# VHH binders against q93235, part 24

Target 1, 248 residues: q93235
Amino acid sequence: IFMKTLDPKVPRFYGKGTIIGVNPGVGYQPWLKERPDSTLIKYNLRDQKSYKAYLEQMKTYLTKYDSNATETRECGAGDSNDDLEKNPDALPCRFDLSVFDKGCSEKSDFGYKSGKPCVIISLNRLIGWRPTDYQENSVPEEVKDRYKAGSIAINCRGATNVDQEHIGKVTYMPSNGIDGRYYPYVFTKGYQQPIAMVKFDTIPRNKLVIVECRAYALNIEHDISSRLGMVYFEVMVEDKPVEEKKEL
Below, E stands for the ipSAE of ESMFold2; O stands for the ipSAE of OpenDDE; V2 stands for 0.75 times the mean of E and O plus 0.25 times the DockQ between their complexes.

## First folded at step 6 (VHH)

Design v3 (framework vhh_5c3l_4; at its last look DockQ between E and O 0.05; V2 from the best seeds 0.00; counts 0 for: pae E 7.2 > 2, placed apart)
Fold by ESMFold2, look of step 6:
Structure v3 (fold): chain B 248 residues (1-248), chain A 124 residues (1-124)
Amino acid sequence: as target 1 above (248 residues)
Amino acid sequence: QVQLQESGGGLVQPGGSLRLSCAASGFTFSDYAMSWVRQAPGKGLEVVSDISGSGGSTTYADSVKGRFTISRDNAKNTLYLQMNSLKPEDTAVYYCARGYVEDSFGEYWYLDSRGPGTQVTVSS
């Protein structure tokens, strides 16, 4: 408990609806535990040390998807976690990291070494919450080209007009966003939280870009003050010569 | 080890009242948000109410607003749910659950532990 009270602040509930299972917030990785108040992802392409901590955080975060047959099951396209709440012996769906193979896996240093950093996007876990589909004519314009019923679409943009001019091409993995097959969220030992990744393919060098990412389902509202439905972080990819130490 | 134990369930007629309790141990109770969650026969889990660690903030599902009241007594490490004007659709197993915060910007307020539950049955 002493370490709990010293390391993180315990959030408090504020106002109506901030903690009920209808309006999830959005989270991201990598978030460095050494700098818990910072949302900045900053590194120098020419200095592997400058991004090693982000790689280690991504790898550590993803170890929770190390699955085995006794705690998870394979789920097909029409399968879901619906029965977990009614069947205590059912296994939760296994989340397959291979969807990130094209530039957002450990093999590619999650895009950091190529200046195309990947960021994990997740929804805060609310018991019993699941996405509700938009009707065909109500899908927001930002995600119409990527939206699929049963999924939670993701869109990232620059937070200001300047950031929007700089953010460049963004690749979404999977393109439809977070797969709703893994909902509802349930308390079970083997539960695997579904995630998506966004890759910043053409982010400029030596410029700070403030990014806003939003999650889209009919039952997700967007509120900056309570972080419902969206998240902010900053990206700065430098490309500068490293300073060499003088030898005695 | 975190321990949560619900009590106070039972059989009641429509329009009646029940008060549920949840005894907590194995953690500093006042540091954690708490929730009541219910599961009706053959249905999924529904979060019915949440309360902050201090007790200063509460939230309710639309289906129970005005009828249920969540509260806590941090001196006794106990969470309560006062249920008034009960309806047959309130029939469920009721669980208390502990909220948790990861110190990350994206994983606020999730439920990480729950008790074995107490049955509430509302029927004529």
Scores: ipSAE 0.016, ipTM 0.416, lowest interface PAE 7.2, mean pLDDT 80
Fold by OpenDDE, look of step 6:
Structure v3 (fold): chain B 248 residues (1-248), chain A 124 residues (1-124)
Amino acid sequence: as target 1 above (248 residues)
Amino acid sequence: QVQLQESGGGLVQPGGSLRLSCAASGFTFSDYAMSWVRQAPGKGLEVVSDISGSGGSTTYADSVKGRFTISRDNAKNTLYLQMNSLKPEDTAVYYCARGYVEDSFGEYWYLDSRGPGTQVTVSS
């Protein structure tokens, strides 16, 4: 259902790297609204206060999945949100957050405390959009080992050669990327945004790493100049003594 | 097929003016809110201004209030952005975008995308 008669509030800022186009842009969390110009995820392992805002943002972002859960249905691997376009009474598939339980859930502080921070990757919600699968022989090499038809593969790299050397091991949850069962995007009550998480398992300490994450589907274009199909952010995990700020 | 095409961009000096146009086709133009968005180098996408389908309601980013005016001619399927008193910080690619919706969580959905964009450069 296209509610074209709605005159909703327009977002004023979409974040660095977010693109609105014929193809979905890629977004990430945590993005702090209080720092709209910053795409930097920086915190100190030894200072819980330093990463609290990120945790809160992650929690807040994920709260929506619980809040509208009653307006969703359970969907197995063979299910999809296709019915939403045909049946106004159909319920959208409930997104399974348990896929993030291995190090990227709230109970693990989304990996921040352990120095393995997790980042949520999502696509812009283009109404009616769904991923198109690669043919088996046309899957890009960088995601070939993890690609699954029906999913949007995610691959994150260092933006530069130096960053690539520093980014270390990256884990994707799920490994195949964003599950396609939750598509197409349909503006309906209860719809839950499908997401994936990227976990930086061996990111170096006290080094800034510029990360480029790309989403892969046949109908997702990649363009570095326009940053189509990709998002950039920076990660810096510090490991430094916390200086006791004398309360003035 | 929905098509949006921006025009009118260019190089101007600070304090100068430009008028952007967006030609729309492939849909009932008057049924959709339209927006101008811009992206400066190294910056995120910013909504500059939006206008309701009828043109009766407009909004502006704080950074452009008083300087920019959004309008539309539904008979011509055209969206406009009059940009006065341009500043260097207005330098960006400007895009015309069709309607959007906000859900109960304050997240945004997009009915359409944007045109290819037009470059606006404000420089001495």
Scores: ipSAE 0.249, ipTM 0.628, lowest interface PAE 1.1, mean pLDDT 88
ESMFold2 (binder alone), look of step 6: mean pLDDT 82; pTM 0.835

Design v4 (framework vhh_5c3l_4; at its last look DockQ between E and O 0.13; V2 from the best seeds 0.00; counts 0 for: placed apart)
Fold by OpenDDE, look of step 6:
Structure v4 (fold): chain B 248 residues (1-248), chain A 124 residues (1-124)
Amino acid sequence: as target 1 above (248 residues)
Amino acid sequence: QVQLQESGGGLVQPGGSLRLSCAASGFTFSDYAMSWVRQAPGKGLEVVSDISGSGGSTTYADSVKGRFTISRDNAKNTLYLQMNSLKPEDTAVYYCARGYSEDSFGEWTYLDSRGPGTQVTVSS
């Protein structure tokens, strides 16, 4: 069971007036094209086959960073893609995937095998868009402890009270969210979209949890009706005996 | 200044065909993905189709797959949308837009510019 009505993964409509983006949507991975209508991440801990597709999707998704790496430049903490707007010959910043090495890398099967699945959070791309920082006193309470200027904070919670009780401990990688150095988005082959990962450390077994993840920057508005600035998906980590498919 | 101008819209009977054109200026046309979007009465803007800068990649909304073909002539700075087997449901204002809609991972790129639009009406 998945909540199709809550959050379509890929909206085909954008408001009544324009699809010219001023407010980013939020996306997530793994999303399986083979199940385009499903926002459910469901697998059995005891069945590697059950989460293989998710792993492959995650790997494939992250491969894009390797594919165009030669068209990027190394960027330190003080660097940003602002240079791309100033210099057409500038290369976009290379995204650092090492930030996910603590439990959300391929080496760790993105946490799926251990029952601590990681989910990639991304923002839809807006040409020229960059996050605007909160003032110190205006940071939303739910991300106040993790917020860093220059980043887009991510916060995930249960969609309902029950889900909130079940979602358990959530780790964000990086803790501050999506690094803003990789903004603004520019339409170039070498652009690497910045992402963050959310790790569900203590998600219950055999329970469906509806997750709402919101992105936080001053210029990100949350709209439940349009699902802008947020994304919904479901996670169910099963721990059940694998039914031996009788080889017919 | 980025300028986009659609043409080719009109009234057509169901099952008919139209070819939309979009003249682009004010930017390096081949460097940008282009999209056709439409807005039906009472509905929001829907991405119909998009095409990469080189023209090597195209995507279509499910509702138009097999019926519509997006193409571009970079030498002429022109975007095209061949619409065949038109249905009443295709009635909308069609806009040419600069930008991509969806990549292979289902992630979206929002459009940053569009033309004034051209009306397409499919009616008996």
Scores: ipSAE 0.409, ipTM 0.750, lowest interface PAE 0.8, mean pLDDT 88
Fold by ESMFold2, look of step 6:
Structure v4 (fold): chain B 248 residues (1-248), chain A 124 residues (1-124)
Amino acid sequence: as target 1 above (248 residues)
Amino acid sequence: QVQLQESGGGLVQPGGSLRLSCAASGFTFSDYAMSWVRQAPGKGLEVVSDISGSGGSTTYADSVKGRFTISRDNAKNTLYLQMNSLKPEDTAVYYCARGYSEDSFGEWTYLDSRGPGTQVTVSS
């Protein structure tokens, strides 16, 4: 989201020391277009209308993963998109939304109805980029228990000490984060951008929680001042009586 | 319906020059940075050069600095690459590509579209 403020007419070039750099950027959904400068996800659990826009945004974003058997292929654990740069006939790997069925699907209102909102974490599409593995002994502690070679791990924490006390239990879907089989991104019809979701299982009611999520691969740099390799958003799940019209 | 069409490739002797052109349609050309990207036989993609939407800012890969010049004519919706002092290692398919773009979800793509490419062969 940070990159949404860049002037699209200014050149964006790939490489070390550039504004795009070697990192694809980290984004989140739902981000509401009608409030483009806001990263706040705020709704009242007792007012279904208060989160309808977030559900609509999530559904619309996910329509790109509707089945496309002729433009994609099924990929197993050892597959990848490596051939896409060199073979015009190669099909990109199909991304299957069923991994989100445990509380981050449309059937569960993406967790909003139960006060366990899901947030999509994505990487922007940088030509030719693919994750590089950490060595076994150098995996960052925050993701060590969930890291899998070939993947991009996701970790979300409270931005401040207070937020860390409040963020509660977080479920990552998939647990290992974004699978590397969907990389590299290259020019191909049918390319399906991989994503992960984060479900905030025990986020408190009526409290603002500032969340920092980071993507982890050896070739993803982190820098707080430029928000490199990370994304920030705020979550506030209210549980308040709905305002009623009074008849006098 | 972004459409990009390269032209001007061919066979050139080492030390020669070649000028590539790319006709753009289906989008407001001046709103977008543009790139030239090449792929040598058996190799991955290499971003050769970028140019801003106005044409006022350019960048080049180290391998082509001082030899190649990117330019654009926004009135004609055309991107150019002037290639001088060509070397056998410049042999590749050259693609015109739309540089940075954002979608309605605020996500960006660096190189979201390209043309079919034009072959440049540098051989004696």
Scores: ipSAE 0.568, ipTM 0.762, lowest interface PAE 1.2, mean pLDDT 85
ESMFold2 (binder alone), look of step 6: mean pLDDT 84; pTM 0.859

Design v5 (framework vhh_surovatamig_d1; at its last look DockQ between E and O 0.13; V2 from the best seeds 0.00; counts 0 for: pae E 5.2 > 2, placed apart)
Fold by ESMFold2, look of step 6:
Structure v5 (fold): chain B 248 residues (1-248), chain A 124 residues (1-124)
Amino acid sequence: as target 1 above (248 residues)
Amino acid sequence: EVQLVESGGGLVQPGGSLRLSCAASGFTFSDYAMSWVRQAPGKGLEWVATISGSGGSTDYVDSVKGRFTISRDNAKKSLYLQMNSLRAEDTAVYYCARGYSEDSFGEYTYLDSRGQGTLVTVSS
């Protein structure tokens, strides 16, 4: 599977007069630090040890949304981070994890123990970038029923025809994808990156499924050759007997 | 912890010059591209210039080409911006910013850290 390797000594230059890049990349979790070149999420339902590392990675990643963060504010309908670029006293919106309580929280092992694994989808943090809306009737068909102006819709599908047959039902949390109220991204203490999760409700057992997830906003370009605006990972949920290990 | 500390700002007359400095610590400086960005009063952030980790490649926003020069000294872990022929439009808080880092697979932060900024005021 393709892994982007970027030479840290090579500069990237984007957009005259702006600090942001042209196009946010798409990322996912869980990504195991001990296997940084692997995009495979593989575990056996009958062996809790086989998915423990994914749970620990998810928990560790989510600690940045600690409700005790004192440098954020509560945001509801009609709020945004628009003031962050101009007002040094503005506080960023707190990202609320409660949207994931329907099967993608720690209490449900993020869906892993039920064979319905959750995957976090995120966008690269580009200073000052914010989503722009599709025009009426220009919303891609893949997300048209779930699209909301001001948001970044997420769609995941099987990468090949075979994977498309196997991927099954996918639940998006939030349904509209990543909420745009948490944009723009600005260098400020306490900023909380918004995320979405994708839950694979009916993924088959003992079959490898290659998944392609794409982010949708008017100013997110998709390029399959360079994988812009999208991310790939593989899911293998096994349901196999476990042999008892001998003690030494 | 990554630290970037800007200095060298101040009040200068139109047509004058200033040299900004940025002291870096908490990371291997020569491995990262570095940028200057600025924010004028009441405006959004504007990219000014970028230099590669080795110092061999530079780029500038059109409005400063020929007037500003970005440079670095990897032994001193320092980034510089020489600003000549200053104009009132160059008045801003200038920030030193580090290149990218990744948090999730596939996630790249093009500018992932910045300093506290140094104010440059170009006024008669």
Scores: ipSAE 0.040, ipTM 0.453, lowest interface PAE 5.2, mean pLDDT 81
Fold by OpenDDE, look of step 6:
Structure v5 (fold): chain B 248 residues (1-248), chain A 124 residues (1-124)
Amino acid sequence: as target 1 above (248 residues)
Amino acid sequence: EVQLVESGGGLVQPGGSLRLSCAASGFTFSDYAMSWVRQAPGKGLEWVATISGSGGSTDYVDSVKGRFTISRDNAKKSLYLQMNSLRAEDTAVYYCARGYSEDSFGEYTYLDSRGQGTLVTVSS
């Protein structure tokens, strides 16, 4: 994908495996490496085996926050990673995973067992990039109720009208989206990628729902053709009897 | 203007070694993580290695771990890639790039500049 809006002097390649650009892309988890071409999150509520891989992926993903925790510092609400650009000895802010404890933690199987699956939303990293706040009167309508300056709001909707009818209630953790205190990105061992989670509270059973999640900051452009500032994935929560595989 | 100029590419036999260099100009070199990326014929751009601005941190794509070493000399504004135990699959145009790309979770870091590249051919 070529980013048409980019300065001619900047490489214009955007795609899987490499991203060159000035606007962040949006990513999601769980993404299974064994199915690299699949953006489908599909499992059966009645079959723990069917969602085990997703759980493992989520756990593995979140383990990275523990693995480099000693190389981080505690950051309060007023703190940020700004110092990383000025001080090479500065430690990055430790990401607080407790914000996901209400239904999107490992303890709750990330909502999968209960049929309320959680999806991690993240932005692809750009060196030195940080979200720019909307003016109060310029916040997009779809995130006005949840937007907080200093954060990147996330909004997920059905990709089509049908999907929008099916997606149901969506909860965002935290409600304001990705906390901006963890920007800018600096390549250090201790850097922790800030994330938000989206919980699908009332997603229908046995229906495929195409989900579009957009990230909102003033300096995030949305382009459907290039999928800038947004990500698509599919969710299907099945509720079906598990056929006993006859042990051949 | 940001300029990155790669050198050191060439033809090498499997199992051989090659050292790539990149000369950087037009920016404060030490302030930026630098990366090597490569593009094999008919394939997309692949991240190879990244080194932090200070040089204190490095990261590699799995396929080159233990074989490739990324390093930098900030005083000389130079980036290096020592490639040992080269394989046919390492054949590619190698680019010096400002920034970092890709991790084990499929997440990416944007690169904002790269050079014209240097060709590395591994063949018997």
Scores: ipSAE 0.429, ipTM 0.732, lowest interface PAE 0.9, mean pLDDT 89
ESMFold2 (binder alone), look of step 6: mean pLDDT 82; pTM 0.835

Design v6 (framework vhh_5c3l_4; at its last look DockQ between E and O 0.22; V2 from the best seeds 0.00; counts 0 for: pae E 5.3 > 2, placed apart)
Fold by OpenDDE, look of step 6:
Structure v6 (fold): chain B 248 residues (1-248), chain A 124 residues (1-124)
Amino acid sequence: as target 1 above (248 residues)
Amino acid sequence: QVQLQESGGGLVQPGGSLRLSCAASGFTFSDYAMSWVRQAPGKGLEVVSDISGSGGSTTYADSVKGRFTISRDNAKNTLYLQMNSLKPEDTAVYYCARVYSEDSFGEYTYLDSRGPGTQVTVSS
């Protein structure tokens, strides 16, 4: 569903044959392949069937971290995938999914059941790319309180003033954003893409909210026209009686 | 099977020029963005330049902007990299790489296939 409120000139996604460029794009999950033209996350709180596909997509997406875990190494706070550049035999850092246990894990249905849906935010994989830290005094105001050197801060806002009024409280997991230890991206089977999750804690019911999420690092450019460094999606959490399909 | 083969590398003096070519086969060339990536000694792979499937869009690393030009001939299934004003720091193995914009999980990846590479050495 192309929302009229969005600039129709802005691509929804990078399609086949498109160029990604040197600036990382921002992606989100759940994105249903069955609805490739839709950036809408819509479900009814009262209807588990309505959000099942999203849950499955989230699960499927996260399964990849388990599938190649044996091809990764445990990395502490001081470790990074920089080692991969120095040592071809080094294994990429294993991504820690436990950071999402507070409301954005499978156990919590990724917040969908409770009406606090979680969305995965990621950057596209650019070979050799890594985030560049802001100087302390140059951190953008909108992420200043959460920014940590070595991370890519994420900030989500309503796309319009109305959406901003509706988006409500947003929680970021981890608060600092995407952990930079998992950069740079290396072309290896074991690479695990780092992600962050955004939890919509107080998103209104029965209202469409257009969300803009931006990623913040010094070397991430934001351009609304090209949607560089940002991603748009829509969230609508319905709370409506489920019409019993009268078995005809 | 996806096949990429780079050619055109060699030894050049600083300030010199080279033109790299990449022959592609095993896939619909025009459907994919392509990239030149390089790996210098002791460094990781870095993106040098990329080009959309149609050739209508190009990007360059800051380090090569103004000096390198990426192009493609879809009729010939060939990717090119014109490298001018070469510097010692451009010394690397250069790879032709196929860019995949979407993987099975909906993630965007920059590289899914590459050739064996061609050596470019810039030295006085």
Scores: ipSAE 0.036, ipTM 0.481, lowest interface PAE 2.2, mean pLDDT 87
Fold by ESMFold2, look of step 6:
Structure v6 (fold): chain B 248 residues (1-248), chain A 124 residues (1-124)
Amino acid sequence: as target 1 above (248 residues)
Amino acid sequence: QVQLQESGGGLVQPGGSLRLSCAASGFTFSDYAMSWVRQAPGKGLEVVSDISGSGGSTTYADSVKGRFTISRDNAKNTLYLQMNSLKPEDTAVYYCARVYSEDSFGEYTYLDSRGPGTQVTVSS
C-alpha cells in the first residue's frame, strides 16, 4: 500500500500513542512527481535528456539545505539537537552537503553522467524520534563494518539473488550512514533533516536491478510486508545508441 | 510567507474549557492539513490533534480523546481547538502547525511551520 498516492491533505500520524510514531519510514530521491506511481530510475548514458529530470529533482530537493547563519548553527562532535525539544530558541544544526562532494554532488551530475547514479536515502520525520544505538555485539552483519554509534547505518542490496549478483559495489556517503546529531527531529524554523546518499559504482549497463535499502538503528523495525524501515526502487542504466533506444 | 498566530490561551480551573484559534496567512489554507502541538514545562513536543485540509478527517492523542475537538473554517483561514474538561496535565504552550507533504517516495507527512504559541495553564 502506497501512502504517497493518497490525498496529501489527509493526516498520516499513526503508530503507538498516535501523537508520535515510533518507527520511521525510509524514503529516497530522485522521485519524479510527473511519474508518481513509478519507482524506476532509468536512463541512457548516451542521452543526457534521459537523465535531466533526475538531476533537476536532486538539485531542487537539495535547495532546502541552503541556509543562513540566523536559522542554523554549526555543530561539531558531541553537539546535537537535544536542546531543541526543551529550548525553542536554540538553533538547529546545519547539515553540510560537502559530505557528498566526491561523486554525489551537482558537479558530477550526482554520478548519473558516469553511470554511477547516486540516490538520496532519508527517514520520515517523526517528532521527537531519535536513533537508539546497537551494542557492539548486536550490530546486524550487513552494516557491522560501517556502523558507528550515534549514526543510522544504511545498507542496499539486490532484492532477488539475480539483483544481488548485479548490484555491484555500493558506496555509502557518509560511510556510517545518516548522522544522528541532527536528531531528534524537532518542529522549528530552519530544521535541516539529515540524509545519506548511496552511489552505485559498478551497476551493470542495460540490466534492470531491483534495489532494497534498509536503515539500521536499534529502534528501527524492519517489516517486509509493510516495508517499515526499508524502501525499494529499480535502477536501469542503459548504454545504447539513441536510435536503438527508440525501438524499445 | 507562511504565518500562523495562535490565540485564546489563559488560566483556567480544572474542569474548565478554552477555545484556541489560529489565524493562517501566506498560503492556501485549505490545501494543507493542520495540527495542534503542545509542549508542557520541561517536556518534549506532543501532537495533540490533526485535521485534513477539507476538515473531513481528524485524529486525537489518547490523552485528549473525548475532551478536545479540532475544527477549521477554510473560509476564514482559521484553525480551532475546543478544549473541555481541562486537567492540570493539559498545562502547556499550544502551537498551531502546518502539515508538510513529503516530496520523496516513501516519506510521510510532518510539521513544517508553527506559530509562536499560546500558553494554557490549568490550575485550581
Scores: ipSAE 0.079, ipTM 0.485, lowest interface PAE 5.3, mean pLDDT 82
ESMFold2 (binder alone), look of step 6: mean pLDDT 82; pTM 0.830

